VHH binders against TLD domain-containing protein 2 (Tldc2). Designs and how they scored, part 11

Target 1, 198 residues: TLD domain-containing protein 2 (Tldc2), of Mus musculus (Mouse) (a2acg1)
Amino acid sequence: MEDTLSGEEGEEEEEEEPAPAPAPQDPVEPQLTEASQVLGASEIKQLSLHLPPRVTGHPWSLVFCTSRDGFSLRRLYRQMEGHSGPVLLLLRDQDGQMFGAFSSSAIRLSKGFYGTGETFLFSFSPQLKVFKWTGHNSFFVKGDLDSLMMGSGSGQFGLWLDGDLYHGGSYPCATFNNEVLARREQFCIKELEAWVLS
Short names: E, the ipSAE of ESMFold2; O, the ipSAE of OpenDDE; V2, 0.75 times the mean of E and O plus 0.25 times the DockQ between their complexes.

## First folded at step 3 (VHH)

Design s27 (from e10 with Y100T Y106S; framework vhh_enristomig; at its last look DockQ between E and O 0.70; V2 from the best seeds 0.00; counts 0 for: pae E 13.6 > 2)
Fold by OpenDDE, look of step 4:
Structure s27 (fold): chain B 198 residues (1-198), chain A 122 residues (1-122)
Amino acid sequence: as target 1 above (198 residues)
Amino acid sequence: EVQLLESGGGEVQPGGSLRLSCAASGFTFSSYDISWYRQAPGKQREWVSTIYSGGSTNYAESVKGRFTISRDNAKNTLYLQMSSLRAEDTAVYYCAREVTYDSSGSEYFDYWGQGTLVTVKP
């Protein structure tokens, strides 16, 4: 009586190698509604990598620019009306320096500072430097009829623009621990663009 | 009622000069920023120059050194002296009163003239 030990060959369940994580989707190049007069394609691509994930893939809509709309902070506020989305401010000064800010929400008149920790300052010198929120204070954005302020500490602003959008200033501030965004602490604005990312 | 009326447009040869005027009424002229804009055929309107209530001026890079904005507050009149005119300066030129806010923070709309045509051609 030959006991035929039927060896149950255990089917080794081939562990399906987890499908390779989808190749990091090449950062979707932002779609601009029109060409920037401040940034080129390379700068746009670089800056887009630092934007919050929630605006990734959103078009950039030009809501205001000085070359079209004139040098008026009040006009900027007016044209921002009806928008609630994040804003990218792009500046070029008299030296051709490119810098600006990302606001987590629309630029508006305010009695106090508003915004979130997504707000940041940046400068191309010539490499992109991004100055993120330090957590030290929440002085992100404040706007009145005479000035727009971004970042604050010790009476100085990371970015300050006058009511005519003609002069600005940039100083290190506790909000962003930024360097001076321009070559000089005080600068003349040659072009300013405000893009809504929604 | 706020009114802005442009005049002085016409045909001029390249390199020529022209002076535009904008007669303003219905508001305290000296208290407002006033600007020139232009719109070429088939193009978007573009900012040209502003004279602020404080007397400072600003110009688009394309017209800097060639155009001069000025105002006569006694006459409620804005001027744009254009020199060294180029074909690309061909446009309808508009004067505009810039936006302001009232004491409540409410925004006023801009006022625009009807425009005056400037044609630069040989």
Scores: ipSAE 0.310, ipTM 0.694, lowest interface PAE 1.7, mean pLDDT 91
Fold by ESMFold2-Fast, scan of step 3:
Structure s27 (fold): chain B 198 residues (1-198), chain A 122 residues (1-122)
Amino acid sequence: as target 1 above (198 residues)
Amino acid sequence: EVQLLESGGGEVQPGGSLRLSCAASGFTFSSYDISWYRQAPGKQREWVSTIYSGGSTNYAESVKGRFTISRDNAKNTLYLQMSSLRAEDTAVYYCAREVTYDSSGSEYFDYWGQGTLVTVKP
């Protein structure tokens, strides 16, 4: 027998054939609460492609930056209090190099290493390189009163920041099998930003 | 009790100079990093300069070469020598003992002065 569309003028249909799917659009740039002084729009877009799916579409909220809040790791810890979501640390050094880390949770004082395998290090040279967890150890993030460390193995840190937030270091580490993030193993910070993605 | 008291603010013409002082009491001054911050009307507070307990210094890009931070540990006093002042330097200037934590990381300490007004106008 004929279906229930008998007598319809084609204005009402039970099923509509879908039009050919439109071509995929480029990923949109994330919404930032303020302009970054470290990364440009292109770098932000590139980095956003490597963020975990759980933070896709989340705005980036600037919680701390050295130009506004000063060069103090303890002030960074203080301004992180009340935040539990993941954090992007964006750094520019005195040589103009751009690099940083994604932390699975807020930057905080800790007794030992914390975080999950979502944590990664990155650099622009000028190509974006992302150094993901190797599975070798779980030394993701450790916040001491006078230093912040991300990645470890054989006594070296993938990223090390002094309490003065001016001196830093980057070394290959077992956690991320990373390259040195800056041009040299020891560097001086020009600008550091901490963005919460929640 | 920790106290920080700023002085030396006032009205000055563009290109002029002022010296701010911050008198500290109630703590071992020489053991702490001390900073100057400022807040212009209708704006967020922003960092100006820090002098670390070891004597090294750091400055906001906007004040480099124009401002000089110094400390006198014997007098428990912090200074900010400001030269080549611009209209954009108009703000209340605050002295702060930089954030510290107890050894367990459970409590923070963050002390600020009352501020001193600097007005740069023709």
Scores: ipSAE 0.715, ipTM 0.897, lowest interface PAE 1.4, mean pLDDT 89
Fold by ESMFold2, look of step 4:
Structure s27 (fold): chain B 198 residues (1-198), chain A 122 residues (1-122)
Amino acid sequence: as target 1 above (198 residues)
Amino acid sequence: EVQLLESGGGEVQPGGSLRLSCAASGFTFSSYDISWYRQAPGKQREWVSTIYSGGSTNYAESVKGRFTISRDNAKNTLYLQMSSLRAEDTAVYYCAREVTYDSSGSEYFDYWGQGTLVTVKP
């Protein structure tokens, strides 16, 4: 029997005789329009297994990166104009830790939180961990002029980035019940990339 | 009228040094974050370095330790000291006032200089 990559956890049982399961097919490997400076091919493949089915088969288009566009959250918002998402944020900090978020929709300025439960946080340390919506609140993404927040509750943000995209923070939060994404709760960004998966 | 004027480009040998200048006018220079960008032939423009209005600096990894950004607010001038130049540093270098988000509207303001050419001979 072939390895099972990931099973959907059954919540209901039907009276059906089990049949030999067909071998799982490998997921479609993502196509990037250019190379990532944050993740290598192995990490990209691992992360792609956790993306919602609706993005499968779509290329990843780089719309912002700090090496090209500068360390500016306001520039990130500008580059996101005209895109509806979904978006993958990939970060590497000064300690070499790789982490980020998948947003169900484009990163934008907002008065309050927006997004859907497709949104998740992730980290490699060194194994990939994905922190999905807990259902305890709907505080997915909030974009201020000088800060970007993903995940919240009890005064903590799952991922927080400042307006110069240099300082950031990560704390466990109610939205994702995540671990701290970086080595420490506060980190300095070496590289940030925003990819549109549409 | 906002104006940014780069100068100091030229030809150098590998391992050489250059100092770029950017003369600013038409705005309160000390209040803005100012950046250097570069565009190599056939490549997209890329960020090099930023100096924030508060005095902090940041650098692209490819230039860290070799380039130094600075500003002289009394002279309204931004500088980029480039050392240990490599062929890969060949590009047109631009200074740019970082985007200004107009909270009374939805407009972003990008102001760029005309650029100055740096050529590092192979």
Scores: ipSAE 0.000, ipTM 0.250, lowest interface PAE 13.6, mean pLDDT 82
ESMFold2 (binder alone), look of step 4: mean pLDDT 78; pTM 0.773

Design s28 (from e10 with Y100S Y101W Y106T; framework vhh_enristomig)
Fold by ESMFold2-Fast, scan of step 3:
Structure s28 (fold): chain B 198 residues (1-198), chain A 122 residues (1-122)
Amino acid sequence: as target 1 above (198 residues)
Amino acid sequence: EVQLLESGGGEVQPGGSLRLSCAASGFTFSSYDISWYRQAPGKQREWVSTIYSGGSTNYAESVKGRFTISRDNAKNTLYLQMSSLRAEDTAVYYCAREVSWDSSGTEYFDYWGQGTLVTVKP
């Protein structure tokens, strides 16, 4: 029925007000609604240091995980409906590598790229590396029916997930100037978790 | 009208076997990924296994090596062969056609069967 989409979708840009002086803030251990099957306490603590100040200390609510909800990207989109706020995607592949992404907003089906420069990619292979926005483009997140993409610039994606949530890929991209997040450009997912930060 | 109807549940002793069936109608069965989920009494529902439209399969770690998912596209039927059953496998087992979207991408559809009870008693 409707062949026109909201132009607001894909144009989500957030301006951060400059703080007069950064408030002194010690890292707060996040409260998780469940234990992660992907990251241990040490990795969670390390990753939390790189979250935007506005969500640091917010509880992590598990909205989707493949072991509970199945290996389907479309089900991830379904479980994301009704949730607002940023999302942490945590992945462990069949080789045991841990990596993922922070999205400035909920993962959803979209007609174009959306999100803000708070979005980043990360890997624990073996030490934590965080790949933040370079400013070269704004290709943060795009949700198609059969794939989820984060980061682009050369037709390749920083993180690419197949609709089956089993096959994925990672390539250097202009958005994040990232390294390949897994050991190889193509990988198979063992567990994916999506955490919403209120 | 999309319909999914499970059968084959029952009571079995630990170490026993059961084969569940799911009869599907009202859609092009061969074009969809179809899954088994289960829900034990007082627990949240959990994913068990998926067979993709292309024929590949995936399994929850807790059932890997014990359960086998298969499909017969000519009969529009999904199967779950369960062996070496344990008390913790006691649950209602649900057949699900994985989430799909309408042609405009604005509505999604989530189809589930009514479930079939599997009880593993000593």
Scores: ipSAE 0.391, ipTM 0.737, lowest interface PAE 3.1, mean pLDDT 86

Design s29 (from e10 with V99L Y100E Y106T Y111V; framework vhh_enristomig)
Fold by ESMFold2-Fast, scan of step 3:
Structure s29 (fold): chain B 198 residues (1-198), chain A 122 residues (1-122)
Amino acid sequence: as target 1 above (198 residues)
Amino acid sequence: EVQLLESGGGEVQPGGSLRLSCAASGFTFSSYDISWYRQAPGKQREWVSTIYSGGSTNYAESVKGRFTISRDNAKNTLYLQMSSLRAEDTAVYYCARELEYDSSGTEYFDVWGQGTLVTVKP
């Protein structure tokens, strides 16, 4: 048998006063260890809004860039050794296009595809487009000695980088249902940067 | 033994020219991408130019149009022809062979020369 616990009644007065809505604050720019030669401050702020919650606000540490370290995928793999956490790849091509990828883990040599569904591709055309995991497959990242691949399915890779880090390609793939990241399917890299976010 | 040996450095006036050489031994030179890097006093090392095994070339923006990289596979020698030299080009210049991994992908081999000094001053 259950009885109601309170027999006391109170009356409250209804008040209507419009509270001013707080103005949205500008997104806080992440702290970079060095200036980016690929993205400007506006692009960095925009991209930061799409990073996984676990790395939001983490500093970006530059571990590799082609202007300093040369145009070699093998040197990128070497510079990644000893670093933990996710990686942001920023590319600018010879046509001036800015695009890249967020990898859930360090870029490394692998026997097969690795990574998690946090991985995504992006492009500025000039508006930022982010291509997140579709759930169709788990072909996130594969590091061969002579090529780096991000996203796959039947046909082509979402992002493909030659071992020379000069030639690359981008095609729609089932992993990300992405658009071509550059203005055309085949491109030449002008600058590549790899940033660790942990 | 695998080695790279640079030569040709020296003192030149602004606007001058200099030709650097890098002699390679102990490996199949024609099969590798070979690069020039430089390190100025008090600065970090920076990439200058690469010549790929297939013969294509790439250059840092600061040297494009002024420097020319070339190779002679018969002589196992890499060259860097430098023209219109500026004070900012003052650095020790290094040649480097592209990184090599062993068959397991776990060990790497890095080959750098000892460097040759280029000083650009009036």
Scores: ipSAE 0.362, ipTM 0.728, lowest interface PAE 3.8, mean pLDDT 86

Design s30 (from e10 with Y100E Y101F; framework vhh_enristomig; at its last look DockQ between E and O 0.63; V2 from the best seeds 0.00; counts 0 for: pae O 3.9 > 2)
Fold by ESMFold2-Fast, scan of step 3:
Structure s30 (fold): chain B 198 residues (1-198), chain A 122 residues (1-122)
Amino acid sequence: as target 1 above (198 residues)
Amino acid sequence: EVQLLESGGGEVQPGGSLRLSCAASGFTFSSYDISWYRQAPGKQREWVSTIYSGGSTNYAESVKGRFTISRDNAKNTLYLQMSSLRAEDTAVYYCAREVEFDSSGYEYFDYWGQGTLVTVKP
């Protein structure tokens, strides 16, 4: 049994204003040397939040894109020469799906798998999903004359690009425990971009 | 010595047609992917079309339905049939043998022709 105190009855009470809200803090967008034809500003901003701390805020320099440089994996390797990683591969397929990979180092011809556990795969389906290294194996990136592979296990690759840069595939792999990045396991590339983050 | 020699360029009015040729020598033509690129005045070089060694083709979005790439392996010649030409198609057109690496992967070969000028003007 507590005594109920009557509230104040004042006309000035209806004019009480809360303190001004603090100014919103917007994350800084990465600076791109050219406009992306694969990702919009919102997607670029979302993806940039998942980059390793060592490259946060680094500009994205467009080294290769299929619309400018052609549909050839060997030309991608050539255009990558002289650049140090890391690299963002951005893909849009013929179904309009957006996905790709972050490579800890430059995309290059290699005799075996290379790279570090900073390497990841991603998709916008439509929400951003990032597939990080599981620790199960070290099959990050392998550059062949006729194919580029990222992630491996059970004879299939997390991301596989044909030398024609038109045909590609995505399968679950032990390296990243990824979902299929495109709507289907086999896809046709509409645009591929390679961005160096130096 | 690898050589690529373009021909067939010239002046044409909007809506007109031209056929470009690229005569190749010094390599096994049928074994390579061969491409057309172009460079308009004051702009970067851009890809136009590729014909792969297996005969499949691919095209830049801006030229789809208007340009047709083809090859004659017996004549070691690449063609680009251009139709419905527009002012924005004005450029020097280059034939390129797509990049090859040696077995080590350290040395590359990248061969381009000297180009043929296409001018679309009313």
Scores: ipSAE 0.770, ipTM 0.903, lowest interface PAE 1.1, mean pLDDT 88
Fold by ESMFold2, look of step 4:
Structure s30 (fold): chain B 198 residues (1-198), chain A 122 residues (1-122)
Amino acid sequence: as target 1 above (198 residues)
Amino acid sequence: EVQLLESGGGEVQPGGSLRLSCAASGFTFSSYDISWYRQAPGKQREWVSTIYSGGSTNYAESVKGRFTISRDNAKNTLYLQMSSLRAEDTAVYYCAREVEFDSSGYEYFDYWGQGTLVTVKP
């Protein structure tokens, strides 16, 4: 019989004068050009909140995935040709763990480390953890013909992928002060996707 | 000149078997990873299986347990033994060599066969 919520709100609305303030705008939601095989809509939304503002409003374009393009790091580099913008790597391992990295620029062959402090590692366990740049070094991404490395320090890599794009590893490193991204330091990839966000 | 020539395609009943071959020439066959891909009509090409130069193998989830990749380095030939075939396996099957980059890392060379058609009857 008592409904104080409805009665109070109704009377307050009647007291307001014309020219009401506009409603707050909703944030821009990520637009994917196709469905991810690694992350669902909830995980994509959670991850998008940690991306740099400069990628907001740009669609995510799938440029490589292992189920389409094969388990080959060299084919990942081939598919990156012509792209310079930021890349999101999404991995699911054979244990079903989801993790990956945001790279400030395209994944490519390199002589040394490249990238900027926008680069980060992440994992779902099942809660999202994001491991941002610590400022201790600038060892963001290094692309070799037979390995890809992201984050370094003291001979360990935050994320390491073999040339077969099936075997990988993750260790704490000084660049990101990350935890191991999978359940164990060594993992086998079930699916890897590379998305360009520009 | 790098050449990859597939053969062994044809029509087969559901549950049947086929063996595909890919004859390779113009490169040191044993030194490269070699893969099978397939493309169904109206679909993007998709990866099927890879045999690595070190001898290990990997398979797409949709074919694990049904397809076996192998290589004969003495004959420079890649094989795909397909069993328990299903209508969804109908596609043109391609063999492909590992992509090669030049010493600068900026140019690449990608080598594919012409394909062989596999049709699994409904």
Scores: ipSAE 0.739, ipTM 0.898, lowest interface PAE 1.3, mean pLDDT 88
Fold by OpenDDE, look of step 4:
Structure s30 (fold): chain B 198 residues (1-198), chain A 122 residues (1-122)
Amino acid sequence: as target 1 above (198 residues)
Amino acid sequence: EVQLLESGGGEVQPGGSLRLSCAASGFTFSSYDISWYRQAPGKQREWVSTIYSGGSTNYAESVKGRFTISRDNAKNTLYLQMSSLRAEDTAVYYCAREVEFDSSGYEYFDYWGQGTLVTVKP
């Protein structure tokens, strides 16, 4: 009576090698509707890496620029009408310094500060420095007819622009714990661009 | 009714000078920022210069040092003195009153003239 030991060959479940993590999708270079007069391709690429994931792959649409639309904050607000998406403000001052801000929503007139913690300030000095929300306050963006303000603390603004978009200021503020974005605390605006990312 | 009427356009040789005027009516001229714009054939309209209500001025880099914006509030007239004119200055020039917000603070309007043609050619 030959006991045929039927060797149950345990089917080794081939552990499906986890599908290789999708190769980090080469950061999709943002598509601009037109060329920037403030930032070059390298700066755009660098800045795009710091944008919120929700705007990744969205085109950049030029809604306002001083070279086309004139030096007017009121005009900026007007041209922002109909847009709700986040905005990238790009500035070049008299020294050729490039800096700006990302707003989580459209730039508009407001009675108070608005926005979210996605808002940030940045400067190319010459390397990109990004100043993110600290959590200390929520003074992200405020706009009136005479000024646009981004970041605030102790009566100082991280970025301030006058009604003519001709003069601005930048000071350290609690909102972003930023450095002065320009070479000087007060600067003259040579070019300002507002891009909607939607 | 707000009206803006440009004049003074014409043909001029390179290096020449021309003075544009914009007659304004229907609003308190002295209280508003007033600008010059231009549109070359086949190009987008571009900002040229602004004179603010406070009297300060600003210029596009392309015209800086060559163009001078001024205003006569008593005459409700805006001027653009153009010198050292170049072929690339060929355009229809428009005067515009800057944006005003209505009582709601959210609606806006602006006013434009019909434009005056400046042609710079040999």
Scores: ipSAE 0.035, ipTM 0.415, lowest interface PAE 3.9, mean pLDDT 89
ESMFold2 (binder alone), look of step 4: mean pLDDT 78; pTM 0.769

Design s31 (framework vhh_enristomig)
Fold by ESMFold2-Fast, scan of step 3:
Structure s31 (fold): chain B 198 residues (1-198), chain A 118 residues (1-118)
Amino acid sequence: as target 1 above (198 residues)
Amino acid sequence: EVQLLESGGGEVQPGGSLRLSCAASGFTFDDYAISWYRQAPGKQREWVSTIYSGGSTNYAESVKGRFTISRDNAKNTLYLQMSSLRAEDTAVYYCATDEYSGSYFDYWGQGTLVTVKP
């Protein structure tokens, strides 16, 4: 990717910078508008402990899922139109691996990288691992018509989704210093859900 | 413009079989993933199966092992072979491509009705 290799920022020029709130003492169980087909109750509770404090108590609203809306990144972009605020992407691949990302902003078409350092990647292998922002760069999210990218450095992406929402990839990247999220660097998506937390 | 026309639905007993067809026009059929969706009365539409341009397939867990999606690129036609049908499979079945239409309402064909009588 040219923009990622140059190190030049192309992210959203008007970043909202919510200050990190202190972690809540008591864990918060989120209210989901529908049942997840990717994560069980235990995984949802574990993941909720790592969400930014500003979304504590916010309901999770399912705005897109492959089981209902089909396998197309372009459809995901359409379903995200009109929504604002942070998004959880939950994925299960054909090997049964569960992983995903928290995006500080709605998933959308963009000319460059956007988002904030609240963005992170995660995997259940089966233990939850959360890969937070390292501070090395600001390559959080980039939405092209034919691919979605989260995290970058040296031309590799922490999470890469093809426009067909069937093919994907995961590599270590400087943004998150993440491990490969799936069992292998290239994977095939079984299920994808996009939840808005507002 | 993209046009899709579904056919092959009907009434069948539990355990029976049906073959659905979708005739496509208005786009380069070979280059696009094409999917089957269904919608039962009073329920949300749900994805059933996709076949990608390269020939790989994916299925909703509820139909895996019972349904087979296929395509005939020479005829611009998508198929869904349904076997071991259950009452829960009763729905109007639609086909769709991933052509991006922006903010306009998604195009809907009439679909083809499948009724499984318990």
Scores: ipSAE 0.140, ipTM 0.506, lowest interface PAE 5.6, mean pLDDT 83

Design s32 (framework vhh_enristomig)
Fold by ESMFold2-Fast, scan of step 3:
Structure s32 (fold): chain B 198 residues (1-198), chain A 118 residues (1-118)
Amino acid sequence: as target 1 above (198 residues)
Amino acid sequence: EVQLLESGGGEVQPGGSLRLSCAASGFTFDDYAISWYRQAPGKQREWVSTIYSGGSTNYAESVKGRFTISRDNAKNTLYLQMSSLRAEDTAVYYCARDEYGSGYFDYWGQGTLVTVKP
């Protein structure tokens, strides 16, 4: 795990060392409607610590997964209809890497970027890294018929999924200042799950 | 017309083995991920295993290490090799084709019954 300093040197108030953060709380384990085929119990617990407080304790409802519903982004959009609230996308690729995204709202077709600064990307490489909003832009999520994009800046996407939900990509982007989420910039999806947090 | 036909089910003692087959027709078999599901009496249908078009596989936690999914693209056939069978594996087993860009699993087989009796 990498620590980030409390702020940049210079303009920000760093006259005194920040008080140590309180010990991480062990939240009540989230209730999942089905077992995840992407993340184990340990990974789910770790990821739960980084969810916004407003969704703490909310059940995770599996609304879409490739093994049950097939490999189709259009299918994912259809399964999202009628759901409101935030979504966790969990992916496993051909190298066994686990990564994904938290979206502040349901995954949907859109004309432009939508979402809020609660949106983040993550990877287990093998330690959990969470890439939160930098404040540089608001390019959180964009849904086209044949591609889903999360994070942007300089023409690259933090997470990009093809309409076939088999091909994807990950690149550093200004939105999240993320690392490549997989071991390589272009990857093949072995399993994708979309969980709605009611 | 897309068709999936399961076979190979039967009665077996705990610890035994069975091999299920799913014969597919009416589509380009190699292009699709294909899955096994099962439904036990009084329970909802559950996913068992998937083999993707690229050859990678995934398994439900309850069957890992005991079941092996495979495909023979030349014969348009999907297999499920089941070993170390338990009473809780008793179910009707279904073959299903994942569709790209369309609705729910429209193409299910009729199922084949597996009964594990003590």
Scores: ipSAE 0.000, ipTM 0.176, lowest interface PAE 12.9, mean pLDDT 81

Design s33 (framework vhh_enristomig)
Fold by ESMFold2-Fast, scan of step 3:
Formats: sequence, structure tokens, C-alpha cells
Structure s33 (fold): chain B 198 residues (1-198), chain A 118 residues (1-118)
Amino acid sequence: as target 1 above (198 residues)
Amino acid sequence: EVQLLESGGGEVQPGGSLRLSCAASGFTFDDYAISWYRQAPGKQREWVSTIYSGGSTNYAESVKGRFTISRDNAKNTLYLQMSSLRAEDTAVYYCATDVWESGYEDYWGQGTLVTVKP
């Protein structure tokens, strides 16, 4: 999936353009509380165009990053406590590939899958590809103590992160009909950032 | 309850070596990842290294190749072997762990000072 209009498989956000005249702001250049170590200004601008209208213009607040906070999924969950979301997960792997996910809600421990159809996966390879919800199932996000999963169906996870927050995987899944987000199905995380858009 | 106690800090010359230890008690040590952090005067705390329950390790870019993290599960002890020390490594070093058995909490030691004098 390219980052183009490909049928009516888009989400509600891109299919509608009804009103109103916007307040004078540039929603394609969000204000980040800190510099990203994963994405450059061009990538941030491109990704911002695909965020739901409800978070347009919201600042991106860095709540967790591996270079500051270490490589621990459990610490990510801890630092997400008290935040409502939604959240952007930005990853760079050891091959230098940039990819990630937009979650409609904060990342948390859960008994099952949660989230909404606003959730999507993306990759820069180097062109931005956004993998939106297909409507096939609702397996958006699941947080276990030992792994975080985003997207499922047909036996694979669209994005899978180990509890050590160093090992990960990406596979095509029914939720997003995504391509493998990295150069290979199994990858090692060099940097992960979690940004809250509230 | 949960306690972490660092030791092994001191003063060294540039290029020198130190070994830090962290004695842990009050939790099932071998089930948890344990990390080293440091804080230089006037700066925010930064992550240095983590060793996971399975034995895999990760390091901050600034210390790769110079520092080695290890653990002795029989002794409930975490180590940081530091070599080729630089003035920029001067900081208070803390060990830390996250415990989830009765609520999700992070625990920190009191720290041990490392001073690298040019």
C-alpha cells in the first residue's frame, strides 16, 4: 500500500472534507516538546497529514524513549500511566529503517485487544506507506507483560515488540493488510519513542 | 521490602577502570530486567545499560565497547565493569528495576559516585 488514494478503503478522516474554515495554524508542522531521534522534520510533516482530525494541531509530548528510559516494555507501560492517548510509536531498527504505529489510545496492559479503527501502521522505505484499518477484525492493540502486539489475524502480528523492547517482528496481518514494516520480518530496535498527542 | 544498594564508585584517572556492584533484595531477582543509570551534576538522569532476565544486554551509544553489564543470579547482584573511563563518565551511578508482582513499581538505589579526574 502506497501513500495514495487507493479506493474507498480509507478511514473516516480522509473521506470527508466538510467544513469549517480552520483556525490560522499549520497542522502539518506539529510542535514537539523535544527533538525526535527517529524521524526528521520532513517525515514528521508527512506523517502528520494522516493523523485523525481530532488530534490535528495537538503538540507531540515525548513520554518515553529508549535512549533516555532504557529498553523495557514494562517501563513504557509505567510511563504511559496517567496519559489518555492517542499515541505515536516511532521506531528505528538496526538497519536504519523507520516505522511505527498510531494508537487511538495510550499503550497499556490489557486483558485483550483494545483500540479503534483510527489505529494504523506505517513505514518509511523511504516513501511513507500508511496501513489503515481494513474493517476485517478489531485486533488493534494488545499489551501483555512480555509483549506488545498491534494488528492480528491470519496467524501473524502487524507489529510485535518483545518485553525486552529490543526484539521485534512485523508480518502482514488481516487488521491492516500491511507489508512487513522493516527490511526483514524480525528486527532489533535501535530507538523507540512514544509520543502522546493530547 | 525491595532494596538496591550500589557500591564500587571512586576516583580514577582518565583511561582507568572501575567495577560497580548492586546488591538486590526483596524480590525474585532472576525474573526481572535490571538497569544502570547515571546522573552528572546539573544534568538529567540518563540510561546506561540493561541486562534482561534471559541474559541479553543493551548499552547507551556513549558507553558501547567500554562498559560491560553482567549479573549473578545466585548472589542477587548486578555488575557494571567500566573501562577506558573519560571525564564525561563522571556521575552518580544508580541501579534500577521494575517490579510488577503487587502493583507496577520502579525501584532505585541510592547511587554510587564515580569521579574521573583529568
Scores: ipSAE 0.041, ipTM 0.468, lowest interface PAE 7.5, mean pLDDT 84

